# VH-VL binders against Probable Brix domain-containing ribosomal biogenesis protein: the designs that were tried, part 36

Target 1, 155 residues: Probable Brix domain-containing ribosomal biogenesis protein, of Methanococcoides burtonii (q12zb3)
Amino acid sequence: MLITSSRKPSANTRTMCKYLASFFNCKYMTRGKMGLIDIVSLCENGLLMVVGDYHGSPGSIMFYDSHGVELLSIHLSVFYPDGYKYTPLKALEPSINGDGELFNLLSYYLDIPEGECYYDSKCLIASDDHLEFVYLDNMLFRLNIKNYRKMVMSE
Below, E stands for the ipSAE of ESMFold2; O stands for the ipSAE of OpenDDE; V2 stands for 0.75 times the mean of E and O plus 0.25 times the DockQ between their complexes.

## First folded at step 20 (VH-VL; framework fv_daclizumab)

Design w5 (from v1 with heavy chain S99E; at its last look DockQ between E and O 0.04; V2 from the best seeds 0.00; counts 0 for: pae E 6.6 > 2, grease 20.8 > 18.9, SAP .523 > .496, placed apart)
Fold by OpenDDE, look of step 20:
Structure w5 (fold): chain C 155 residues (1-155), chain A 122 residues (1-122), chain B 106 residues (1-106)
Amino acid sequence: as target 1 above (155 residues)
Amino acid sequence: QVQLVQSGAEVKKPGSSVKVSCKASGYTFIDYYMHWVRQAPGQGLEWIGYINPAYGNTYYNQKFQDKATITADESTNTAYMELSSLRSEDTAVYYCAREEWDLFPGYYFDYWGQGTLVTVSS
Amino acid sequence: DIQMTQSPSTLSASVGDRVTITCSASSSIDYMHWYQQKPGKAPKLLIYDASHLESGVPARFSGSGSGTEFTLTISSLQPDDFATYYCQQYDSYPYTFGQGTKVEVK
């Protein structure tokens, strides 16, 4: 998976991209002035995640396939625990757990195994209302889901 | 139905301040950002800034950073914009506008208030 | 700031005419919106994200374009369409509008 942002991301949005890249052990590409199609062409494994800036904060996550077809769009807001500071995460294999349609979609598109959160793990807790990113038994941040649109059904 | 109802026209002296209100109804107030846009007589549209009623965070056009203060009251579903140190150049119709987030990655103003004329004259 | 330049500033046309308004951005943008404004009234959303017709807007209105060039088209001008039209970008702060295109009776 390749992660990028909207064209002029805020510091908060850039930080989110870095966290997501570190969490999923993938590359964050600075958007610059590149068009979406140009970035999609750089995706090697067929999945592009675009973090959208919404008035100075992360406001959306959109998934595209290797052809630039929209797969899933999520409208969200971010919550950081008090005193949070960005730190690169260990290269652990992430897992996902949870329930609901969004969990099933993310599990399918992200292609990460289902699993419980352990003290020494990276785990994504997914529901239709929120996504919690947990690292070493600590919540890094929470994404509150406002709504989402699925364009392709998960198999 | 969604409605944005603004306060009435104002006539002010230079150096004074004015506070315009925008009362929202027909939707969940905190789920949408409220923007303010002005239009000088015979001129185009100019974006002033926005507020997120859910958290109270604001962002301003640099041009209006020292001119406009935007606030919101969730209990009354009302957004406010205060203009300070009024000058003749501030004479304009001021609009509140709701920002809708489409499931496509775009943000636009789908509903507008009727506008409030603020006239600044000595 | 991204400057939005509309062409023409004024357009004289007759009922039934095909009308095309262009909007040029000073830099590449992903999306653009179009608004209609009549005298003494607030702007009304017509097209969002360059080509999507707002609910309730007649099908004679359409939008297209990408990059730095966008167009609003009225396939057959109706009496209710005489107004001023504005394009708007939201790709960068501050949000900016075109200077407007007044469509008036020939």
Scores: ipSAE 0.019, ipTM 0.615, lowest interface PAE 6.3, mean pLDDT 90
Fold by ESMFold2, look of step 20:
Order: sequence, then structure tokens, then C-alpha cells
Structure w5 (fold): chain C 155 residues (1-155), chain A 122 residues (1-122), chain B 106 residues (1-106)
Amino acid sequence: as target 1 above (155 residues)
Amino acid sequence: QVQLVQSGAEVKKPGSSVKVSCKASGYTFIDYYMHWVRQAPGQGLEWIGYINPAYGNTYYNQKFQDKATITADESTNTAYMELSSLRSEDTAVYYCAREEWDLFPGYYFDYWGQGTLVTVSS
Amino acid sequence: DIQMTQSPSTLSASVGDRVTITCSASSSIDYMHWYQQKPGKAPKLLIYDASHLESGVPARFSGSGSGTEFTLTISSLQPDDFATYYCQQYDSYPYTFGQGTKVEVK
């Protein structure tokens, strides 16, 4: 999976890209002026995640396949728990937990195993209302889902 | 400078078909979805559907599913819409429009073609 | 399908007037846009996401609203503003437009 941002991202959006890349043990690439095809050419048959900026904060996450086809678009806001400080993440294998349509879509596209959150793990807890990123039994941040859509693929 | 230049006006008989072109310039054609919108005489705007020119996948408003066929040619930076089995009700100006997808909120039409009048008569 | 209904369909106004145009959605939406269209021309984006001015749009234009009710306001109408205005939702397919509001010289 390759992670990048919209063009001209805020510092907060760049930081979110770095957190996500650390969480999923994947590469973050700065967007610069690159278009979709330039970025997709760097996705080695994998998933592309684009984090969008909305007025200085992360506001969307969009997923593309290795051919640039939009798979899932999520509009969101970010919550950081009080007292949380950034910590470097160990390269643990993440798992996904939860319920609902968004959980099923993310479980399929991210291709990570379903599993419980243990004291010594990375765990994404997904529902249609929230995406919670848990590391060593502490919530790093929560994404509050405003809406999402599964992109319709027709010929 | 982003430009969308459409083919010229057409006069067609009922039952025939027409293919409208939309040539893009000033940006990377395959990075943006292309939409088609129509405006019948004295009426408002109706969304027809889109194509992702990078891969050719399309989506249609159900109303136009059996009427319109949207295609794209990357080698000429041109999108096409073919209308089949034309009826007098299909008389309208047809626009191509580029969707901005990379920036939040996305899903708005930032550049439009000049429009192509298709007249179905006789 | 989400129906977008504009009010009024036509209004007559003078230069300098404050003009308001409303758009009602048949169900609650989070995302919508306003376009301006002059005769013989393609539509032009004015406002995206209900309240954000597109680059190069004069500050006299503003948008507001949420849920099912949205408003486009021109604080002091100028000669260049006589046109037809459309709202458009992008919350769900099919994308739908309002029927339009023609702003004409009184």
C-alpha cells in the first residue's frame, strides 16, 4: 500500500499520513505536484491511499487500486484523545476488528487479518460511525465518519 | 489553461444516433473523471454519467442507461458520448464537465465544455 | 434520487440589491454546490461545499445552509450578476440539479 496526500496538504494532514504509514507498515510519499497516474505508477500492484486536507485538517481518505480506479471515499473528521503524545510505532502486523459495511470494505481492501485488540498489538476498530486506531491498548486517534461511498464500477 | 472543446451542433432524424466529442487540453486527461450533463431547451441541467478515462469505467444515471454510451480515447485526450435511438425529447445542449477529485470536497465540476446542440427533428 | 428545489424560479432585481436564492433538498445532504450560467455559456462554479467561494469569485457572493435548506446570497447585485443560478447535490447518485433561478433586470 502506498500512502500520499492531496496536493498542498497542511502540516496536520502530512502528520496523519505519517501515522497511517507507520500503523500499516507502508510507504508514505509526499504528493508534490504529481497527478494520479504518476502516483499510481509507483504502486507496485497495491492499494493507494490518499489523505485529503479540509481547511488545515485531514478531511477525507480515498482508496484507489493500482490502476487508479476509485474504490472507496470516506469523509471524516479527526479526534485526538487528551494527553496523547506521538510515539514511534513498532512494525507490528495490524489487524482489523468491528462490524458494519465499512468494516467489511476495509477488511477486504486493506487485506489485513481480522483479530482482537491485544495489549501488544496494532488494531483498527472499524464501524460505519468511527475508525479507531489502537496501538498497545491505547487509542492513537479516532476518525469520525461523516459519510462514505463505495464507487460504482460499470462498463 | 484547462480547455474542453466539444464537437459542433448536429441535426438528426428520429431513430438515428449521434456521437459528441469533448477534447481536453491543459491538464493530464487521465487524472480526472469526465462527466456529461444535458440541458433541454428552456430547461435546467440533468446529469447523464461519467467515465474515468484512465481505465474506461463508466457510471450512468439510470434515466440514460439505455440512451447514452460514454467512452474516452487517451491517445487523443478526447471523451465521447453516443446517443442512440434519438427522439425529439433528446433535443438538448450536451455538456462535458471535468470533476475535481483530488481535493476535498471533490465531486464538483470545475471546467465545462462549450456545449453541443443536438436537434432531433423530421 | 434527491430532488433539489430552488426558489424563486425567477426574480427581478436592480443593481445594488441584496439577492437571496434558496435551494431545498428532498432529504438531508452534506454536500452541495452553486453554479452560475449566462445565456449561451456553460455553467460556472461559484461556491463549493455550500459556503466556499471558488477562486476568482467576487466576495459579494456567499453561501450558507445545511441539512435540507441552502441559500445563495449576492450582497450588492452588479450588472455582471444577471444570470441563472443552479444548485447541485453530490451526496448520492444520480447527481441532481435544482431547476434554476433566473435573476433578471427590473
Scores: ipSAE 0.015, ipTM 0.611, lowest interface PAE 6.6, mean pLDDT 86
ESMFold2 (binder alone), look of step 20: mean pLDDT 91; pTM 0.924

Design w6 (from v8 with heavy chain S99L; at its last look DockQ between E and O 0.72; V2 from the best seeds 0.00; counts 0 for: pae E 5.8 > 2)
Fold by OpenDDE, look of step 20:
Order: C-alpha cells, then structure tokens, then sequence
Structure w6 (fold): chain C 155 residues (1-155), chain A 122 residues (1-122), chain B 106 residues (1-106)
C-alpha cells in the first residue's frame, strides 16, 4: 500500500499520513502536484490510501485500486490523546479487529490479519463509527467516522 | 481560466442516439471527475453519472444505467455522453460539470459547461 | 434516494429584502451545496459544504444548517440575485437536487 495526501496538506494531515505509514509499514509519498495516474503508477501492492485535508485537518481517507478506481471513502475527524508526539513505530505486523461493515471492508482491502490487541502489537480496532489505532497497548489516535461511501463490494 | 465547452444543440428522432461532448481547458483534465447533469424544460436538475478521465471508470445513476454512456478522451481533454433509444422524455439541457477527485468530503461542482439542448421529437 | 425539498418553490421579494430559502433532506446528510441558476445559463456554485462561501460570491449570501435542515440566506437582495436556487446533496449516490426556488421580483 502507498499512502499520500490531498494537495497542499496541512501539518496535521501530514502527521496523520506519517502515523498511518508507520502503522502499516508502508511508504508515505509527498503528493506535490501529482495527479491520480501518477500516484497510482507508484503503488507496488495495488492499493492507494489518500488522506484528504479538510479545512486544515485530516478529514477523509480514500482507497483506490491499481486501476485508479475508488473503492472506499471515509469521512472522519482525528482525535489524539493528550501529549501525543509522532514517533516512528516498530516494524510490527499490524492486525485488525472489530465488527461492522467498515471492519469487513477495511479487513478486506487492507489485507491484514484479524487479531486481538496485546502488549506488543499494532492493532486497528474498527467499527462503523470509529477506528482506533493501538500500539503497544496504547492508543495512538482515534478516527471518528462521520460516514463512509463504499463503491465496490467486498468479496 | 477554466472552461467547459459543450457541443451544440441537437434535434433527434425517437429511437435514435446522440453524443454530446464537453471539452475542458484551463486545468489538468485528469485531476477532476467529469459529471453529467440534465435539466428538462422548466424542471430541476437531475444527476446522471460521472467518469474518472484518468482511468475511464464510470458510475451512473441507476435511472440512466441503460440510457447514458459516459466516456473521456484525455488526449483531447474531452468528455462525452451518449444517450441511446431517445424518447421525448429525454428532451433536456445536458450539462457537464467538473469535480476534483481528491477533495472528498468537500466534493462540489465548481465549473459547468454551458449546456447542450437535446430535443427529441417525431 | 435522498429527497431534497426546498421551500418555498417561488419567492417574491424586493430589492433590499432579506431572503431565506430552506432545503429539507429526507434523511440526515453531511454534505450539501447551493447553486444559483439564471435563465439560459448553467448553475453557479454559491455555497459549498452547507456554509462555505465560494470564491467570488458576494458576502450577502450565506448558508447554514445540519442534519436534515439547511438554509440559504441573502441578507439584502440585489437586482442580480433574481434567479432560481438549488440545493444539492452529495452525501450518497445518486446525487440529488432540490426542486428549486425561484426568487422573482415582487
């Protein structure tokens, strides 16, 4: 998976991209002036995650396949715990747990194993109303889901 | 400046087809989805569908799934909409409108073509 | 499909009047825009995301609302404002518009 942002992302949006890249052990690419076709061509694993800047803050996550087809778009707001500071995460294999349609969609598209959070793990807790990113038994940040649009059904 | 210039008015017979064009200029064509919206005489606006010019993928209003075919030619920065099996009810002004692909959730139609009147009559 | 209902369908007003147009959605939505259309012309974006003024649009235009109820307000109607106004939801496919509100001279 490749992670990038919308054009001219805020500092907050860039920070989220770094967190997500570190969490999923993937590359964050600075968007610049590149269009969709340019970005997709750089994807090695056929999945593009675009973090959208919305009025100066992370506002969305959009998924695209290797053909530039929109798969899923999530409208969200980010919540950081008090005293948060970006720190690169260990190269642990992330897992996902949770329930709901969004969980099923993310599990399918992200292609990460289902598993429980434990003291030495990176785990994504997914529900239809929030995504919690947990690292070493601590919440890094939470994405509050306002709504989402699925364009392709998961198999 | 951004411009969307559509083809001229069409008069068609029932059962025929028509292809409307929308030529874009003043911006990077593939950075925006191209949507199509119609407006029957004296009526409101109805969304038809859109195309991603970068890869050609489309999405349609189910109402128009068998009516409209949207295509795009990146080499000419032109989007097309073909209407088949025309009926009198298809008489309307058809608009193209751009929508930047990476502005979710703030999607909106910031520029529109001037519209193309398609009249279907026997 | 999400139904968008505007009120009123027709509004007669005079220059200088405060004008308010309402748009009601059949279900709760997060994304809504307002457009202005004059006869023989394409719609023009006025307000995006319920309350954000499009660049170049006069400050007398404003938008508010959330959930299922949204409003477009013209604080002091000008001669150039006589037109038909449409609300539009982009919350879910298919995108849908209100039936329009025609603002005409009293």
Amino acid sequence: as target 1 above (155 residues)
Amino acid sequence: QVQLVQSGAEVKKPGSSVKVSCKASGYTFIDYYMHWVRQAPGQGLEWIGYINPAYGNTYYNQKFQDKATITADESTNTAYMELSSLRSEDTAVYYCARLEWDLFPGYYFDYWGQGTLVTVSS
Amino acid sequence: DIQMTQSPSTLSASVGDRVTITCSASSEIDYMHWYQQKPGKAPKLLIYDASHLESGVPARFSGSGSGTEFTLTISSLQPDDFATYYCQQYDSYPYTFGQGTKVEVK
Scores: ipSAE 0.423, ipTM 0.829, lowest interface PAE 1.1, mean pLDDT 93
Fold by ESMFold2, look of step 20:
Structure w6 (fold): chain C 155 residues (1-155), chain A 122 residues (1-122), chain B 106 residues (1-106)
Amino acid sequence: as target 1 above (155 residues)
Amino acid sequence: QVQLVQSGAEVKKPGSSVKVSCKASGYTFIDYYMHWVRQAPGQGLEWIGYINPAYGNTYYNQKFQDKATITADESTNTAYMELSSLRSEDTAVYYCARLEWDLFPGYYFDYWGQGTLVTVSS
Amino acid sequence: DIQMTQSPSTLSASVGDRVTITCSASSEIDYMHWYQQKPGKAPKLLIYDASHLESGVPARFSGSGSGTEFTLTISSLQPDDFATYYCQQYDSYPYTFGQGTKVEVK
């Protein structure tokens, strides 16, 4: 998976890209002036995540496949728990837990195993209202879901 | 400087087909989705579908899946829409309109072509 | 599909009048735009995301609303404002437009 931002990201949005890259053990690339073809050509093993900026904060996450097809877009806001201090995370393999349509979509597209959240793990807890990023049994941050859109796939 | 220039008006017989072009200039063609919207005489707007010209993938309003075929030629910065099996109900002005592929939440059509009238009669 | 219903379909007004156009969605939406269209011309983006004026749009235009009910207001109608106005949702595919509201000279 490759993570980048929309064009002209705020510092907060760039920082969220780094958080997500550390959580998912994947690469963040600074967007600059690169267009779709440039970015997708760098997604050697598939999924592209784009973090969008809205008024100086992370406001969206969009997913594309290796052919530039939009798969899922999520409008959101970020909640940071009190005393949150980001440091690079250990390269533990993440799992996903939860329920709802967004959970099913993320489980499918992220292709990470469904599993319980253990005290020594990375765990994404997903629902239609929240995406909670849990590391070593502590919530790192939560994405509050405003809305999402999915592609209806042609078979 | 952004311009979307569409091909001229067409008069067609029922059962025939038509291919409308939309030539883009003033921006990087493959960085924007190209959408098509129609407007029957004296009526409102109806969304047809789009193409991502970078990879040629398309998505259609189900109503138009058997009617419209959207393509793009990156070498000429031109998008096309072909309408098949024309009927009198297909008489409308057809617009191309662009949309940035990675903007959120500002998904809006910022520039439109001038429109192409397709008349199906006789 | 999400239906967008505008009211009124036609509105007669004089220069200087305050004009309000409404748009109702068949289900709750977060994302919608307003377009202006003059005869023989393509639609032009007026307001995006319900309330943000596009660059170059006069301040007499404003948009508001959330959920299923949205309004476009022209605080003091000018001669250039006699046109047809469309709301459009982009919350889900297929994108849908309201049927239009024609603002014409009283």
Scores: ipSAE 0.085, ipTM 0.671, lowest interface PAE 5.8, mean pLDDT 87
ESMFold2 (binder alone), look of step 20: mean pLDDT 91; pTM 0.920

Design w7 (from v8 with heavy chain Y107F; at its last look DockQ between E and O 0.48; V2 from the best seeds 0.00; counts 0 for: pae E 3.7 > 2)
Fold by ESMFold2, look of step 20:
Structure w7 (fold): chain C 155 residues (1-155), chain A 122 residues (1-122), chain B 106 residues (1-106)
Amino acid sequence: as target 1 above (155 residues)
Amino acid sequence: QVQLVQSGAEVKKPGSSVKVSCKASGYTFIDYYMHWVRQAPGQGLEWIGYINPAYGNTYYNQKFQDKATITADESTNTAYMELSSLRSEDTAVYYCARSEWDLFPGFYFDYWGQGTLVTVSS
Amino acid sequence: DIQMTQSPSTLSASVGDRVTITCSASSEIDYMHWYQQKPGKAPKLLIYDASHLESGVPARFSGSGSGTEFTLTISSLQPDDFATYYCQQYDSYPYTFGQGTKVEVK
């Protein structure tokens, strides 16, 4: 998976890209002036995640396949828990847990194992209302879901 | 300078087909989505669908899914929309319009073609 | 589908008037834009993201609102501003436009 941003990202959006890249053990590529073809050519065989900026904060996460097909797009706001301090993330394999349509879509497209959240793990807890990113039993951040759009030809 | 130049007006019989072209210049054609929007006489605007010209994938308003076919030719920087089985209610001005690909959910059309009048009459 | 409802449908005004056009969405949206269309011409982007003026748009135009209620304002109408104005949502497919507000000479 390759992670990048929309054009002209804020510092907050760039930081979110780095968090997501660290969580999923993948690369963050600075967008610059590259278009879709340029960015996709840098995805080996994987999924492209694009974090969109909305007035200085992350506002969307969009997924594309290696042929530029839009798979899933999520409109969101970000919440950071009080007292949170960034901790460098070990390269643990993340798991996903939860329920609902968005959980099923993310489980399918991210291709990460479904599993319980343990004290010593990376865990994405997904529902149609929020996505919680948990590392070593601490919430790193939560994405509050405003709505989402799925590919018409995909469940 | 970004420019979208569409093919000329068409007069068609019911049951026939028409293919409208939209020639792009002044930008990298495959870096932007191309949309089609129609405006029936005296009516507002109605979104038909788009194509990603880099990969050829399309997305349609369900209302037009069996009516319109959107294609693109990157070698000529031209997008096309074919309307099939024309009926009198398909009489409208058809516009092409471009958008950034990664402005979800807020795609907006920053440049438009001049419009192509398609008239369907017997 | 998200319905966009504009009011008024027609507005008669004189040069120098303050003009206000309202657009209501059938559900909360974050992405709404305004377009201007003159007779025989394609629509032209005026305001994006409810309040941001597109490059080259005069400062007399402004947009405001959030959620379901949005307003386009022309602070001092000029002869070039007699046109039809459309709002459009990009929050959900299919993209939908308001029915238009025609601003015509009084």
Scores: ipSAE 0.305, ipTM 0.698, lowest interface PAE 3.7, mean pLDDT 86
Fold by OpenDDE, look of step 20:
Structure w7 (fold): chain C 155 residues (1-155), chain A 122 residues (1-122), chain B 106 residues (1-106)
Amino acid sequence: as target 1 above (155 residues)
Amino acid sequence: QVQLVQSGAEVKKPGSSVKVSCKASGYTFIDYYMHWVRQAPGQGLEWIGYINPAYGNTYYNQKFQDKATITADESTNTAYMELSSLRSEDTAVYYCARSEWDLFPGFYFDYWGQGTLVTVSS
Amino acid sequence: DIQMTQSPSTLSASVGDRVTITCSASSEIDYMHWYQQKPGKAPKLLIYDASHLESGVPARFSGSGSGTEFTLTISSLQPDDFATYYCQQYDSYPYTFGQGTKVEVK
């Protein structure tokens, strides 16, 4: 998977991208002025994740496949625990748990195994209204989901 | 400069279909989403749906999901909207409108076509 | 669906007047935009994201608000400003517009 952001991302949005990249053991790419096709061309395999900035904070996550087809878009806000500071995460294999349609979609698209959170794990807790990213039994941040959409390809 | 030029006015019979075109120029066509919005005579604006011209994915207002089909041709920088099973209630001016793709979900329409009047009457 | 209600529906004013148009959303929204439309013409973007002035739009136009209440203000109405104004939310599907506010000559 490749992670990038919208144009002119805030420091907060860049930080989230770094966290996500570290969490999923993938690369964060600074987008600059690149268009979607250019970005997709750099995604050699798997999934493209685009984090959208809204007024200085992460406001969305959009998922594209390796062919550039939009798969899923999530409208969200981010919550960081008090005293949070970015630190690189260990290269552990992430897992996902939870319930709901979004859980099923993310489990499928992210291609990460289902599993419980342990003291020595990276785990994503997913529901239709929030995503919690947990590292070594501590919540890194929470994404509160306002809504999401699935896309349809034109014939 | 950015321009969106739409096809001319249409007069159609009930039950027929119509396809409206929107040709873009002055910018990279595939770097922006193309939306369609209608306005019935003397009424407000109603969003129909949009397409990502880069890859052809679309999203519709559920109200128009069985009414409108949006497509795009990158080779001609043209977006299309086909309306099927036309009724008198479909009489309206239809606009294409551009939005940036990476501002989800807060899209706004910074450029508009001149509009295409579709009249449905017996 | 999120309902957008503008107030007033019609506003009579004179050149030089301060004009205020309100838009109320049935639910809290993050993204609110304003458009101007003249007869026989397509809408024109004025304000995006509640308060950001679109390039080329005169500074007499301004927007404010958050949550469910938003306002478009024309500090000093000019002859070119007589038109219909629409608010629009692009926060939730389907994306919806207000019913419009017609600003006409008193």
Scores: ipSAE 0.657, ipTM 0.898, lowest interface PAE 0.7, mean pLDDT 93
ESMFold2 (binder alone), look of step 20: mean pLDDT 91; pTM 0.920

Design w8 (from v1 with light chain H52E; at its last look DockQ between E and O 0.56; V2 from the best seeds 0.00; counts 0 for: pae E 3.2 > 2)
Fold by OpenDDE, look of step 20:
Structure w8 (fold): chain C 155 residues (1-155), chain A 122 residues (1-122), chain B 106 residues (1-106)
Amino acid sequence: as target 1 above (155 residues)
Amino acid sequence: QVQLVQSGAEVKKPGSSVKVSCKASGYTFIDYYMHWVRQAPGQGLEWIGYINPAYGNTYYNQKFQDKATITADESTNTAYMELSSLRSEDTAVYYCARSEWDLFPGYYFDYWGQGTLVTVSS
Amino acid sequence: DIQMTQSPSTLSASVGDRVTITCSASSSIDYMHWYQQKPGKAPKLLIYDASELESGVPARFSGSGSGTEFTLTISSLQPDDFATYYCQQYDSYPYTFGQGTKVEVK
């Protein structure tokens, strides 16, 4: 997976991209003025994640496949626990657990195994209302989901 | 400069269909979403849907799910909207409007076509 | 659907006046945009994301607000500003517009 942001991302949005890249053991790319086609061309392993900025904070996540087809878009806000600072995460294989449609979609698109959160794991807890990112039994941050949409291809 | 040029006014009978075009120039067509918005005479604005011209994915206002079909031709930098089963209530000026592709969910329209009047009457 | 209600529907003002238009959403939203439309013309973007001024738009235009209440302000009305103004939300589908506020000559 390749992670990038919307145009002119804030520091908070860039930090989120770094978190996500570290969590999923993938690359964060600064896109500048690059268009969708250019960005997708840099995606080597089938999934592009775009973190949208809104007034200095992450406001959305959009998923695209290796062909540039929009798969899933999530409207969200981010919550950070008190006192948390970014640190690079160990190169552990992430797992996902949870329930709901968003869980099923993310499980499928992210292609990460289902599993419980352990003291020595990266774990994504997914529901239709929130996504919790857990590292070594501590929550890194939570994404509160306002809404999401699936896209339909034109015939 | 960025320009969106729409096809000319249409007069249609009830039950028929119409296809409106929007030709883009002055920018990279596939780097922006193309939206369609209508405005009935003397009324406000109503969003219909949009297309990602790069890959053809669309999203519609449910109100127009069975009314409008949005397509795009990258080779000609042209977006299309077809309206089916026309009724008098479909009489309106229809606009194409551009937005950046990565603004979800807060798309805004920075450039508009000049509008196409579609009149449906017996 | 989120309903957007503008106030007032019609506003009579003079050149030089401070004009304020309000847009109320039926539920809390994050994304609000403002457009200007003149007769026989397409809408023109003025403000995006509640308070960001579109390039080329005069500085006398400004936007503010959050939650369910948003405002467009013209600090000193100019002859070119007589038009209909629309607010627009993109927080949830379907995207909806206010009914419009016509700013006319007093």
Scores: ipSAE 0.650, ipTM 0.887, lowest interface PAE 0.7, mean pLDDT 93
Fold by ESMFold2, look of step 20:
Structure w8 (fold): chain C 155 residues (1-155), chain A 122 residues (1-122), chain B 106 residues (1-106)
Amino acid sequence: as target 1 above (155 residues)
Amino acid sequence: QVQLVQSGAEVKKPGSSVKVSCKASGYTFIDYYMHWVRQAPGQGLEWIGYINPAYGNTYYNQKFQDKATITADESTNTAYMELSSLRSEDTAVYYCARSEWDLFPGYYFDYWGQGTLVTVSS
Amino acid sequence: DIQMTQSPSTLSASVGDRVTITCSASSSIDYMHWYQQKPGKAPKLLIYDASELESGVPARFSGSGSGTEFTLTISSLQPDDFATYYCQQYDSYPYTFGQGTKVEVK
């Protein structure tokens, strides 16, 4: 999976890209002036994740296949717990837990094992309302889901 | 310079169809979404839907899902909208408008075509 | 569908007046834009994300608001500002516009 941002990202959006890349053990590539075709050419059969910058804050996460076709787009806001600071994460394999349609879509696209959250793991807890990113039993941040749109999964 | 040039005005009878074109220049056509918006005479704006020209996938306002068909031709950098089963209520100026792909489509429309008047009269 | 309701529908004003246009959303939204449209022309983006001026827009224009209530203000109306103004939400499909507010010469 390759992670990048919308054009002209704020520092907050760049930081979110770094957190997500560290969480999922994948590459973050700075956006620069690249268009869709340029970025897709770098994915090499992998998933593309784009973090959208909405006036200084991360406001969306969008997924595209290796041909640039939109798969899933999530409109959101970010919550950071008090005292949260970016910490380089160990390359533990993440798991996903949760319920609902968004959980099923993310489980499918991210291709990470479904499993309970352990106090020594990376765990994405997904529902139609929230995506919680948990590392070593501490919530790193939460994405509050405003809306989402799927393009390839009709059920 | 980004430019969207639409086909000319059309006068149609009720029950017929019309196909409006929007030719893009000054940018990489398949790197942006193309939307259609209509404006009935003396009235406000209504969003119809969009297409991703790279792959042909579309999304429609449910109000227009049985009325409009949006397509794109990558080889000519042209988007199209076909309106079927025309009624007098379909009389409007129809605009094409461009948006970024890397934000929710329709975040804002940075470039607009000049508009195409479609008149439906008996 | 999120309905966007503008007030007033028509506003008569003189050059130099302070003009205020409101837009009410049927449910809470985070994102909305203002467009300006002159007769025979396509709409032009004026303000995005409720309060940010598009490039080339004069500083006399400002936007504010959050949740369900949004306001476009022209601090000192100029002759070039007589036009119709539309709000537009970008929070949920379908994207919807307000019905428009025509700013006319008094």
Scores: ipSAE 0.357, ipTM 0.720, lowest interface PAE 3.2, mean pLDDT 87
ESMFold2 (binder alone), look of step 20: mean pLDDT 91; pTM 0.928

